# Miniprotein binders against q9lnl0: the designs that were tried, part 24

Target 1, 290 residues: q9lnl0
Amino acid sequence: QLRHGFYEGTCPPAESIVGRVVFNHWDRNRTVTAALLRMQFHDCVVKGCDASLLIDPTTERPSEKSVGRNAGVRGFEIIDEAKKELELVCPKTVSCADIVTIATRDSIALAGGPKFKVRTGRRDGLRSNPSDVKLLGPTVSVATSIKAFKSIGFNVSTMVALIGGGHTVGVAHCSLFQDRIKDPKMDSKLRAKLKKSCRGPNDPSVFMDQNTPFRVDNEIYRQMIQQRAILRIDDNLIRDGSTRSIVSDFAYNNKLFKESFAEAMQKMGEIGVLTGDSGEIRTNCRAFNN
Below, E stands for the ipSAE of ESMFold2; O stands for the ipSAE of OpenDDE; V2 stands for 0.75 times the mean of E and O plus 0.25 times the DockQ between their complexes.

## First folded at step 28 (miniprotein)

Design y1 (at its last look DockQ between E and O 0.85; V2 from the best seeds 0.00; counts 0 for: pae O 4.5 > 1.5)
Fold by OpenDDE base, look of step 28:
Structure y1 (fold): chain B 290 residues (1-290), chain A 87 residues (1-87)
Amino acid sequence: as target 1 above (290 residues)
Amino acid sequence: SPEEVRQKIDRLIRALQEAMKTGDPTEIMYLLWEVSDLAFMLGDPEVMLLAYEIEQALFQFFRTGDPSKLEQIARLVEELIRKLQEE
């Protein structure tokens, strides 16, 4: 069963080791926060937080990484490094799923986001199947999004916190928001800037948060209000009556956003977890033990 | 309702067919997202997987500009249309 301080008796340095690894990577590359956020989300919403996303495909068997929607997920080397160090001091003790959870938490704090605790004791899953991957696109309607998040136990406020919070850092490829560039309601200055940026070859990327792209803060919501949302889903949040007030609240109250985002992250990290004797503790996060 | 679902599917099929005529990969991608969302709601993993395969090919095209990928995309989209027609 998940609990705070799960490793206090078995691997006391577990969280400190992960934190150090994350810091070292983040210090060199501020995009680590965005990478880990996406990694955890793409893992957790697909058959739970069981590190299934980390499994590499083989010639014999595909994995969740084989799916196009996961093609942009990165940060696996961070998890690998943490796992390597943990296996040296606490062999076969700390799960890859917990490493992802701890690492993501730490990276959020480093990026100026909320500090929050996470319960640990997750075990690694024994399944990574492309057919299990069911993710929503960037142009999904709010109604569909609400339904999807409700199915995994998230209310509307938590959904808004998670979507916006995740988009306050990181980039989006130009191909993902061509509809916005063509939208006359989008801020004209931003539209012009994006048109210019997206003229380059090989599908360039832009920051979803144009003002504070390396900070986890409520700036993304302020941009939504200003018609400066880049992804359609983010613009839809401010347009739809069911989410508009929540966006507004977050835009004008960073403390509220941070608290809500912390709660959302804690809840997300506990979706469909394996505990006790279920699953396994992988020695290599990229491969099942057997 | 089942009828509403069928109407949506038919709309998407027509849109995909039109997008294939124009050859705009961006438009195809947006339609794929709609298809994926619909498939998600309906719990149809086969359609989702095919959509993901097409999306993967699109991403490769966007990254490399290889025109051969467009041909692959066209074939896969045609397959998707056939599957949707069978729904």
Scores: ipSAE 0.025, ipTM 0.399, lowest interface PAE 4.5, mean pLDDT 92
Fold by ESMFold2, look of step 28:
Structure y1 (fold): chain B 290 residues (1-290), chain A 87 residues (1-87)
Amino acid sequence: as target 1 above (290 residues)
Amino acid sequence: SPEEVRQKIDRLIRALQEAMKTGDPTEIMYLLWEVSDLAFMLGDPEVMLLAYEIEQALFQFFRTGDPSKLEQIARLVEELIRKLQEE
C-alpha cells in the first residue's frame, strides 16, 4: 500500500514542508545528511521503518534510545519541527516514519547525492523495545555482513552501496579505529595524520571521507582503493574477494554508485513497513498516542 | 556449526579474561564487538544488549577519563563472561 504521492489528496504540501525544514537545517549545518542517514538506517533495520527509534524513554518504559548503539543518533529535532508544521496544516495525517524517509531523501540530494522518488504511506509503530535493537559493529566480517543484509532482502551490491554510501559523510571517533592506525598497510600519510589527531583529548573524531566529507558521492570508494578507509568494515570491503570488484566499480563510476545508492535507499526505506490500518499516525514523534 | 560456535565463544571468554588482567579498554572494546556480532547472528538479545552497555561505558570512559567507569566496566564484563559460559 505504499505509493508515490500518497499525500496528494490528504496533505498536498507534505513533501514540500519536510523539504523546507530539512533545507533550513542543512543550510545551517551540513552534518544533517549524516545524521538523517544514520537515523533512517537504525530505524529501518530494527523491526522495520516504523519510526520506533524516535520514541523517548520514560522512567517506566525504556526505548530503543536507551541502547548504547543508538546514543549517537541525532537530528530528532528536525523530524519534530517538520511534524509540528505538518500537524498545523494536516492534523494526524503524515506519519513520523514518512517524515524520516522524505527528510533523508532530501538531505541526500542537498549533499550532492542522487535525487530519487520515495513511496509514502508508512504508519508509525506501537513498540520500541531495547531488546529489538540489533546492529552490527564496525569490525564485522564481510561474510557476516552479507548474511545480515541478505536476511533483510539485500544482495551484496546493495550492501556495499549502503555501507559506503552511509560512510561518504559523517565522522568516527578515534576509539573506533585504533586497529587502523596500527595497520602498516594503511596509507602512511593518512595513518600519521590520524595518529596526531587521535592524541587530542576526549576521544576526538575524524571524517570517514577525508576528501569530500559533506558530499554524498563515490569518494569513499576511492579512499578504500587507496588504503585510506577509516573503519575496519570499510577496509574489509576492498580486501574481501566477494566485495572487491563492487568497490572498484563504484570507485571508478560515480553514476553507477549514485544509481545504486538511490535504489538501495529506496529499498531500505520499505523494510517492514506498516501500512493501511496497521500502526498509528503519531501526533508527537517522540511518544505513542494514548 | 555448533562446534565452531562453541570454539569461538571459548576463545572470546579466554580473550576477555586476559584483557581484564591487563585492563586495556581498547582490547575490551574490540572483543565486545566480536561478542555483539556473534550474539546478533545467534539471536541472543541478553548478551547483545550487555555488550552494547559495556561499549557505551567504554565510550564514556574514552570521552571523559572518569575512573569510576572502569569499575562499572569490570563488573559488566564479569557478568558478560558468566553469560557466555552458560551458552
Scores: ipSAE 0.767, ipTM 0.909, lowest interface PAE 1.1, mean pLDDT 94
ESMFold2 (binder alone), look of step 28: mean pLDDT 84; pTM 0.811

Design y2 (at its last look DockQ between E and O 0.47; V2 from the best seeds 0.57)
Fold by ESMFold2, look of step 28:
Structure y2 (fold): chain B 290 residues (1-290), chain A 87 residues (1-87)
Amino acid sequence: as target 1 above (290 residues)
Amino acid sequence: SPEEVRQKIDRLIRALQEAMKTGDPTEIMYLLWEVSDLAFELGDPEVMFLAYEIEEALFQFFRTGDPSKLEQIARLVEELIRKLQEE
C-alpha cells in the first residue's frame, strides 16, 4: 500500500539520498527536469508506474526501450546513481519505481515548480514489452487525447495540466513541428525565428517554452495564447473549445497552474502501481532480478 | 464505425503510397503519426509498433543524414501498407 514516508523505518535517508543525487545532476545540467518528467510519464502511462521503462533490451529480449517513441527518453544514469547509493545504505529496499517518482518530484521543485509530497511503497514490474507502449503523437487531436487520458482516469483539466506542464521545460526537434512553421496563424516573428533555427543540420531542437525553458511555470500556457506554441498538440489546446478555457485559467493564474500540476503529478505517479508483495525490488534498475 | 475506420485507412494507404512516390520523408512522418494515433484508438499494437519503428528510422535519418535509413524506411512503409490493407 502506498503511504507517505514508506521508508521511514527501513531506509530513513531514502528520499534525501535521491534528492542529493538529483540536485547534483541538476546543478550541472538544468535539462534534468525535462528528462525526468518525460521518463516518469512514459513509465506511468504504459502499464503503470513500475519502472518497466528502465529495463534494457538484450539481443534476445526487447524492452519498452526498443520502441522508437522511447528513444528520446534519457536520464537513466541519474536513477542508476541514486539506486547505487541506496543499495549501499539500504540493500534491496528502495524500488526503482519510487526512485523515479521521488527524483521527478525533486527535479520539478529545483526548476521552480511546485513542491509536493509523494506517497511511496511502489515495487518494480516484472515485464517490459514493446507491445505495451501506447503513446500519442505530437499532432494528436484534442478529442483523441481526452479519450486517452480518460482511459487512465484523468479528466480534461488534469490532461491540460500534464500536457502543458510537461512541455513548460524541454526541447522539440524541428521534425516534430514542421506543420507549425508552415502555419500562417503562428506568431510571425517566432515562425521566422524557427525557420532559421531549423535550417541547421541534423534536425536541430528548440525549447518548447520559448521564454522560460528551464522553469516549471505557467509560461507555456501564455505562449499558447500568443500563438507561440511549438507543438501542434499544444496549439490545439488553445484552439479547441473543450480545453481553451482551462488553458486561459492556467495562463492567467500561475498559482492555480502549480497546484493543478502538483495534483496531476501526484495522480500520475500512482497509476497502476505494484505494492505489498507484488513485483520486486530490483537491485539493478536496468534488469529484472535473477 | 467500421465503415468510417475503413475509409480513413484507405485514405492513409493512398496518401502513404503517394508520399513514397515523391520521397518526402517529412510527409511520411506526419502520415505515420496519423497511422499510429489511429492504431492507438483501434487497440492495434502491431500497426502501432510498426509505425513507431518507421518514425524512429525517420528521426535517425533527420539527425544523422544516414542514407541507408531511407531504404529501411521504404521497406517498412511497404510492410505498414500491407498491414493496413489487412485491417
Scores: ipSAE 0.711, ipTM 0.888, lowest interface PAE 1.3, mean pLDDT 93
Fold by OpenDDE base, look of step 28:
Structure y2 (fold): chain B 290 residues (1-290), chain A 87 residues (1-87)
Amino acid sequence: as target 1 above (290 residues)
Amino acid sequence: SPEEVRQKIDRLIRALQEAMKTGDPTEIMYLLWEVSDLAFELGDPEVMFLAYEIEEALFQFFRTGDPSKLEQIARLVEELIRKLQEE
């Protein structure tokens, strides 16, 4: 079973090692927070938090990483470095799944987000199959999103916290929000800016949070209220009656948002986890032991 | 409703056809997001994964600039349109 301090008896420095590695990378590149958030999400919502996303494809066997929807996932080198250090001091002890969970938590705190505890004791999965990858995009309806999140145990408030919280940092490619550029309801100044930024054939990226792109805060919700949401799903959250009040609450209460986001992250990190003797502890996060 | 779904599909087909004429990969990518999201809603993994395959090709094109990828994309989009017409 998952528990706080799972490694206290087997690898006391586990969390400190991960934290140090994350800090070093974050200090050099503040986009690390966004990268790890996306990594954990894309792993957890596809057959649970079992580090299946980290498996590299081989000539003989594809992996979840082979799917186009995962093409933009970054931060694997951070996990690798943490794993390398852990294997030196605590060989075959700390799972890759736990490293992802701890690393993401730490990166959120570094970005000014909430500090929260995570239970550990996850084991690494033995399956990474492209056919398992079913991810929601930015054009889904709120109703569909609610249904999808409900199926994995998230209520509406938690869903809003997770979606917005994840989008308060990081970038979106222009190809993700062509509808918004054409939307007359979007803030006219922002629309004009985006049209300019999205010129060219290389699919440029823009910050989803235009004001505080490196901070985990409630600013994204304020922008939603101001008709400055970049992605359709984010704009839909403020327009839909089932989520509008929640967006408003978060927009006007950063403390509430941070608390809700912390809860959401804790819950997300525990989706479909393997514990006990299930799965394995990988020595290389990019490959199964056998 | 089934009628609303059909209307959305028809819109997407027309949009894809138009995007293929212009050759704008960014527009094509966006439409693929819509298609895959619709496929998700409808529980149609075949359409979903075809869209994913095209997305991968587009990502490769964005990364490498290889014009041969555009030809591949064109063929796959045509296949996608055919599948959508059968829905």
Scores: ipSAE 0.493, ipTM 0.799, lowest interface PAE 1.1, mean pLDDT 94
ESMFold2 (binder alone), look of step 28: mean pLDDT 83; pTM 0.807

Design y3 (at its last look DockQ between E and O 0.83; V2 from the best seeds 0.00; counts 0 for: pae O 4.6 > 1.5)
Fold by OpenDDE base, look of step 28:
Structure y3 (fold): chain B 290 residues (1-290), chain A 87 residues (1-87)
Amino acid sequence: as target 1 above (290 residues)
Amino acid sequence: SPEEVRQKIDRLIRALQEAMKTGDPTEIMYLLWEVNDLAFMLGDPEVMLLAYEIEEALFQFFRTGDPSKLEQIARLVEELIRKLQEE
């Protein structure tokens, strides 16, 4: 079973090693937080937090990474580096799934987000199949989103915290929010700015949080209230009666948001985990042991 | 309800057909999101996978500007329409 301090007896430096690696990368590139958040989410909501997303496809066998929805996931080198160091000190001990969980937690804290504990003891899965990838798009309705999150044990408040919290850092390609650029209800100044930014070739990216794109904070919700949401789903959250009050609460109470986001992240990291003798401890996070 | 689902499917089919006429890849992209959401709710992995393939081709087009990708997209969208018609 998952527990706090799972590695205290087997690999005492486990979390410190991961933290150091994450810090070194984050210090050089502040987008690490967004990358790891997306990585963990895309892993956890697809057959649980079992590091299935990290498996590279081979000529003979595709993986979850082969799916277009995962094409923009980054941060694999961070996990690899952490795993390499861990294997030197504690061979075949710390799972890739736990590394992802710890790394993401640490990156959130570095970005000014909440500090929270995570239970460890995850094992790596033995399956990475493109057909398992079922992700919602940026234009999904609130009702559909609620249903999807409920199916994995998230209530509405936790869902709002996770969606907004995840979008408070990172970028979105212009192709993902053309509907917003055409939306007369969007803030006119922002709409104009986005139109200009998106004129360039090769599908440019913009920050989803236009004010504090490198901080995990409640600013994204304030922007929602101001009709400055970039993605349709974020705009839908403030417009839908089932989520509007929650968005408002987070917008006016950063402490509440941070607490809710911490809880959401903890819960997300424990979706469908393998423990005990299930799965394996991969020596290379990009490949199954066998 | 089953009827509501059918209506949604029909709307999406019509929209996809129209998007194919205009050839606007961004419009196709948004329709794919809707298709994926529907397929997710229905638990249809085949439609989801096809949508993902189209999305991948779209991403390649957006990043490279290769017109050959548009042709690929067109073929895949036609296949998607056929699959939706079979639902």
Scores: ipSAE 0.021, ipTM 0.359, lowest interface PAE 4.6, mean pLDDT 92
Fold by ESMFold2, look of step 28:
Structure y3 (fold): chain B 290 residues (1-290), chain A 87 residues (1-87)
Amino acid sequence: as target 1 above (290 residues)
Amino acid sequence: SPEEVRQKIDRLIRALQEAMKTGDPTEIMYLLWEVNDLAFMLGDPEVMLLAYEIEEALFQFFRTGDPSKLEQIARLVEELIRKLQEE
């Protein structure tokens, strides 16, 4: 049973401790928001928000981290730092899954995104298998994406909020959008700029939101309308009739976007959670207890 | 439908075989994403895991230029084609 203020009786400073740790990291490195957004998404859509992604592989046992699609997930040290402080104050009390949820919520607010409440009471999963990792690629069709999001309980509006909202911060390497550089429908000035940027060695990267790359706001949707989306999936959202009007609504109404993104993040954070006596409270987020 | 899925698989197999002849790693990457998305919808974790392994090898090649990655990619793509033929 998830509830607001789950730790009020057992670890009163839990949310403030996580918030301070996240703020300290974000203040030094504004890319923290992008890292935590990706971490939570990759954790939650793979058998639920149970921190299974955080488990390090061993020589005897691979984990979700062993899968190449997860090789770029980062920020685990932020979760570790919060857990270390929480274990000093409230041993064996606050789950790693709740730390990820709270940390991501706080990082969004720090980056200018919506402030929203999350329910807590998640427990940590006892399984982290490579075969559980199921993620769609950057060129997926809108129709396929709609089916995939529906299968985890999300409607089209929630999908558009999560895809665009997840890309309002962060970078993409040039190898991810070579088709965009060749697309004559892409804004010609941006396309020329990207051709030049991508000429550099070692697969350089660009911001997915060309205007406000460190802020969680609706600018990515404005970029989509202007034919300036970096990734194919983002461009598909403005081209496809089933999502076009939602993209437009978010692009022209930042308040609507922020409210929709907050609701979407709340719902994503509750996928397949373990509660009550299910799962465990890990003492080290990188490893199962004994 | 099963018939439409089989036709798509056959097209992807042929496209992968042709891309291997030209040796274009970018083309292989884009076909790989199509394969992954199909495997996602079919619920085939073995194909998805192999696609992810090839994807990472491609990213490492793009970042480093290490030619040993091309040989690794070729062997893995051949394995992927075999798995798709068994679909």
Scores: ipSAE 0.779, ipTM 0.912, lowest interface PAE 1.0, mean pLDDT 93
ESMFold2 (binder alone), look of step 28: mean pLDDT 79; pTM 0.776

Design y4 (at its last look DockQ between E and O 0.08; V2 from the best seeds 0.00; counts 0 for: pae O 9.2 > 1.5, pTM O .754 < .8, placed apart)
Fold by ESMFold2, look of step 28:
Structure y4 (fold): chain B 290 residues (1-290), chain A 87 residues (1-87)
Amino acid sequence: as target 1 above (290 residues)
Amino acid sequence: SPEEVRQKIDRLIRALQEAMKTGDPTEIMYLLWEVSDLAFELGDPEVMLLAYEIEEALFQFFYTGDPSKLEQIARLVEELIRKLQEE
């Protein structure tokens, strides 16, 4: 089943190869961490961490990529590059699902987040159906979000770690937070700044973490407390009695946040995994084997 | 409760119909998020996927400013309203 060091006997350089590929991309573009966090989340919560999200649609077969909620997912070329190198060294050995898991773990560490071990041994899924995509929107209530996360085995603390931790890096387009710009409770200086930033063409974007946008740290929770959250869901976390104390705990204790986020990411990476003889080891992460 | 769900669906239908009359794409986007979250709770993939399709069309409109996207959005919202009425 899943083990630490699953590839130590069959592909000893597997994790180091993925790490180098991720580092090279991250060194050129620090937004890699945000891209991989989103990729893993969108893959794992949709029928498990089986790399089904990576499948390209064809004229005859749509895929999860065909769904609009996945239109902003990026970074697939990083997974492709890692897979290409792994196929040269260890043909048909390292799954795309494991590459996504390892790559995301390494990108978090590069961005100053927690360092943590992941178990490996995932196999790749044989299905990528648009109808399987179930993702909540940026204005979801805390109550609905709690129910959704509970249905995949996560408690409220894990949910708050994943939502805020997933938003400590990355951007949001202005169309996603127009309600925040109109909210008189939002920090007035930030609200005015966002009004100006959002006047530009092509649906401009802003960092969700205004202070440390390229670091995985607890700053997003400090921003929530200061009424500077960009997305409605993030502001909801500090306002709702079910989550307020957890937001506060993370805001005032970066170590607690990092430990909680590491644990949450480990749990998320093991949702609905295929192991043993289930699934396949894709040779091309964008397509099912022939 | 089932009655609360029915009332919410009816409210969303009326709000979508009103938003279509005013033609405010932002208002439509926010209603779509309520619809998709409700469809998530109900386990209705057809409504969810249609809401996601309209959302993407709206993002393309916000990004490009191309008013021809508004015709596509209107057609899809009308289809969404029909599906919600069938709930």
Scores: ipSAE 0.741, ipTM 0.901, lowest interface PAE 1.2, mean pLDDT 93
Fold by OpenDDE base, look of step 28:
Structure y4 (fold): chain B 290 residues (1-290), chain A 87 residues (1-87)
Amino acid sequence: as target 1 above (290 residues)
Amino acid sequence: SPEEVRQKIDRLIRALQEAMKTGDPTEIMYLLWEVSDLAFELGDPEVMLLAYEIEEALFQFFYTGDPSKLEQIARLVEELIRKLQEE
């Protein structure tokens, strides 16, 4: 079972090693937080937090990474580096799934987000199938999202915290919010700016949080209230009566947001985990042991 | 293959058309979810945009109860089918 300090007896430096690697990368590139958040989310909501997303496709075998929705996922080199160091000190001990969880936690804290503990003891899965990849799109309705998140144990407040919190850092491609650019209800100044930014070829990207794109904070919710949400789902959160009050609360109370986001992240990291003798401890996070 | 993806999309669109007869936005949304995933794999921006527009209309229908949005969805689905046939 998952527990705090799972590696205290088997690999005492496990979390410190991961933290150091994450810090080194974050110090050079502050987009690391967004990358790892997306990585963990895309892994966890697809057949659980089992590091299935990390598997590289082969000529004989596709993987979750082969799916278009995962094409923009980054940060694999961070996980690889952490795994390499861990294998030198504690061979075949720390799972790739736990590395992702620890790394993401640390990156959030570095970005000014909440500091929280995570339970460890995850094992790596033995399946990475493109057909398993089902992810909510940027224009999904609140009702549909509520249903989806409920099915994995998230209440409405936790869902709002996770969606907004995840979008407080990182970018979105222009192709994902064309509906917003055409929305007369969107802030006119922002709409004009986005139209200009999106004129370029090759599907340019913009920050989802236009004000503090490198900080994990409640700014994204403030922008929602101001009709400055870029993704439709974020705009839907403020428009829908079931989530509007929650958005408002987070917008005016950063402490509340951070606490809620910490809880959401802890819950997300424990979705469908393998423990005990299930799965494996991969020596290379990009490939199954066999 | 891209061809296989398109064929699967076609099947899902047919299922979507059938689901629209029931008027259940939730079921329709889940079908669109799958279509969108395949659209991303196909990498066709126009197909993706149509899927998003359909999803938006569906949201509006669910939220407002405006039957005109359901009609809009039907038109958009037809356009999506046409677009898929052109390629």
Scores: ipSAE 0.007, ipTM 0.223, lowest interface PAE 9.2, mean pLDDT 90
ESMFold2 (binder alone), look of step 28: mean pLDDT 84; pTM 0.808

## First folded at step 29 (miniprotein)

Design z1 (at its last look DockQ between E and O 0.44; V2 from the best seeds 0.62)
Fold by OpenDDE base, look of step 29:
Structure z1 (fold): chain B 290 residues (1-290), chain A 87 residues (1-87)
Amino acid sequence: as target 1 above (290 residues)
Amino acid sequence: SPEEVRQKIDRLIRALQEAMKTGDPNEIMYLLWEVSDLAFELGDPEVMLLAYEIEEALFQFWRTGDPSKLEQIARLVEELIRKLQEE
């Protein structure tokens, strides 16, 4: 069973070690927060938070990581470094799944987001199958999104907090929002800027949050109201009657957003977790023990 | 409605065909997002996985510049279109 302080008796320095590693990387590269958020999301919504995303494909068998939709996931080196240090002081004790959870939490706080506690005691899964990967993209309707999030236990408010919160940092490739560049309802100045930025080769990236792209805050929702949302799904959140009021509330109340986002992150990190004797504790996060 | 879904599929097919003619990889990638999202909504994992495979090929092309990947993409897109036409 997951609990606060799970490692107090087995690996007291577990969370501090992860925190230090995350800080070192974040200090050198502010995009770490966005990377880890995406990593945890892509892991958790595919057969639970079991670190299945971290498995490298081999010649014998593919993995979730080999799927095109996961090609842009980053931050594996952070997890590896944390795991390496943990294995030196607490061998075969801290799961890769917990490292991802702790690392993401810490990264959010470093980016000015909410500070929250996470329960630990996750174990690593024994399955990483490309056929399990089913991820929503930026073109989905709000209704479809609501249905999908409901199926994993998220209500509408939590969904909005998670989607917007996740987009308050990081970048989007131009290929994700070709529709927005052609949308006459988009802010004209931003549209012009994006058209210029997206002329480059090899699918360039732009910040989803144009004002505070390295801070976890409610700014993304303000931009939604201003018709400055980059992704279609974000623009749809302010236009759809089922989510409009929530977007507005977050836009005008950063405290409310941060509280909601903290709750969403805690819930996400506990989707379909393995505990007790289920799964394994990997010694290498990129490979099953056997 | 089923009719609305069919219309969307037809639109996407036409758009993909046009994008393949122009050779704009950004447009192709975007359309793959739409196809994948539609497949998600319809509960069609085969179409989703095929779209993901094409995405991977595109990413490899952008990373390596290998022109052979373009040929692979063309073949896979044709297969995708065929699958969409059967629905």
Scores: ipSAE 0.643, ipTM 0.852, lowest interface PAE 0.8, mean pLDDT 94
Fold by ESMFold2, look of step 29:
Order: sequence, then C-alpha cells, then structure tokens
Structure z1 (fold): chain B 290 residues (1-290), chain A 87 residues (1-87)
Amino acid sequence: as target 1 above (290 residues)
Amino acid sequence: SPEEVRQKIDRLIRALQEAMKTGDPNEIMYLLWEVSDLAFELGDPEVMLLAYEIEEALFQFWRTGDPSKLEQIARLVEELIRKLQEE
C-alpha cells in the first residue's frame, strides 16, 4: 500500500537524498525537469509506474528502451546516481519506481511548478517488454486521446493538465510539426520564425513553450489560445469542443493550472503500482535482480 | 465500428503505396502516425512497433542526412503494408 512517508522508518534520508541529487543536476542543466517529466510519463502509462522503462536491453533481451518512441528519453543517470547513494545508506530499500516519482516531483518544484506531496511504497517491475509500449503520437485526435486516458483512469481535465503541463517545458524537433508551419490558422509571426529556424541542418529543435520554456506554468495554455502551439496535439486541445473550455480555464488561471497539474501528477504516479510483496527492490535500476 | 476500421486500414494501405511511389519521407511519416494511433486503438503491438521503427529511421535520416536510412525505410514500409493487408 502506498502512503506518505513510506521510508520514514526504513530509510529516513530517502527523499532528501533524491532531492539533493536532482537539485545538483538541475542546477547544472535546467532541462532536467523536461527529461524527468517525460521519463515518468513513459514509465507510468506503460503497464504502470514500476520503473520498467529503466531496464537496459541486452543482446538476449530487448527492453522498452529498444522501442523508437523511447529513444529520446533521457535522465537515467540522475536516477542511477540517486540509487547508488541510497544503496550505500539503505541497501535494497528504496525502489527505482519511487526514485523516479520523487525526482520528478522535486524537478517540477525547482522549475517553478507546484510543490506537492507524493505517496511512496512502489516496488519495481519484473518485466520490460517492447510489445507493451503504447504511446500516442503528436497528431492524435482529441477523441482518441480521451479514450486512451480514460482507459488508465483519467478524466478529460486530468488529460489536459498532463498534456499541456508536460509540454510547458522541453523541445520539439522540426520534423514533429511540419504540418503546423503550413497551417494558416497558426500565428503568422511564429510560423515565419519557425520556417526560418527549421531551415537549419539535422532536424533542429525549438522550445514548445515559446515564452517560459524552463518554467512549469500555465504559459503553454496561453500559447494555445494565441494560435502559437507548436505541436498538432496541443493545437487540437484548443480547437476541440470537449477540451476548449479546460484549456481556457488553465490559460486564465495559473493557480488553477498548478493545483490541477499537481493533482494530475499525483494520480499519474499511482497508475498500476506494485506494492507489498509484489515486484522487487532493484539494486541497479538498469537491470533486474539476479 | 469494425466496418469503419476496415475502411481506414484499406485507405492507409493505398496511401502508403502511393507515398512509396513518390518517395516523400514527410508524407510517409504522417501516415505512420495514423497507423500507429490506429494500432494503439486495436491493441496491435506488432504493427505499432514496426511503425515506431520506421518513425525512428525517418528521424535519423532527417538528423544525419544518411541516405542508407532511405533504403531501410523503404524495406520497412513494404513490410508494414504487408502486415496491414493481413489485418
């Protein structure tokens, strides 16, 4: 069973150790928040928050990392560093799944996002199978997205908070939004800027939030309202009648967005978790125990 | 509905065949996104994984300019069409 302060008796410094490791990485590289947000999303929506994404493939055994949709996930070294320190202090106690959850929460706060508590007590999964990976693409319809989020227990408001909140930081490569550059409804000044930026070699990238790319805030929803969304999926949220009012609510009320995003992140971090005697506590987050 | 799904699969097959004739990688990418989202809805991991593999090869082509990726992409798209025909 998940609870707040799960490690208070078994590893009192657990959350502070993770927090320090995350801060040290974030202080050197502000893109850490985007990396950890994506890592947690890709882990949790694929058979639950069990750190299955962290397993490295071997010659004999592919893993979720072998799938192209996961090729851009980064930040695993942050989880490794936290795990290494935790194993010295509290051997075989703190799961990799909990480290990902705590690290992501802390990185959000560092980026100016909401501060929120998470429950802990997750155990690590025993399988990492490429065929389990199922992730939505950048041009997915709102209707398909709603069905996908509903299938893992999330309503429309939670979906909008997670999609936009996950895109308030980070970058998108030009290959992901060529349809947007051709969209006559897109803000004409931004469209021209993107055409110029995308002429560069080697599939350049741009910030998805053109105004506050390193902060977790509601600015992405204001960009959507202004016809400045970079990705088709984000523009779809303001165009579709089932999501339009939620986008507007977040765009005009940053406090509401932050509260909604915190709640959404808390719930996402509890999808399909293993607890009690299920799963294991990995000693190396990249590999199953012997 | 099952009938609508079948019609969508047939449309995607024809579109992929047309895209192979023109050789336009961008056209192929957008069709792959439709295919992968459909496979997501159908719960078909084999089609999804193949679409993801082609997607990644396209990204690598655009990021590096490596022309050998175009031959890889063509082979994989032909396999994808074959798998969709078996749906």
Scores: ipSAE 0.721, ipTM 0.889, lowest interface PAE 1.2, mean pLDDT 93
ESMFold2 (binder alone), look of step 29: mean pLDDT 84; pTM 0.809

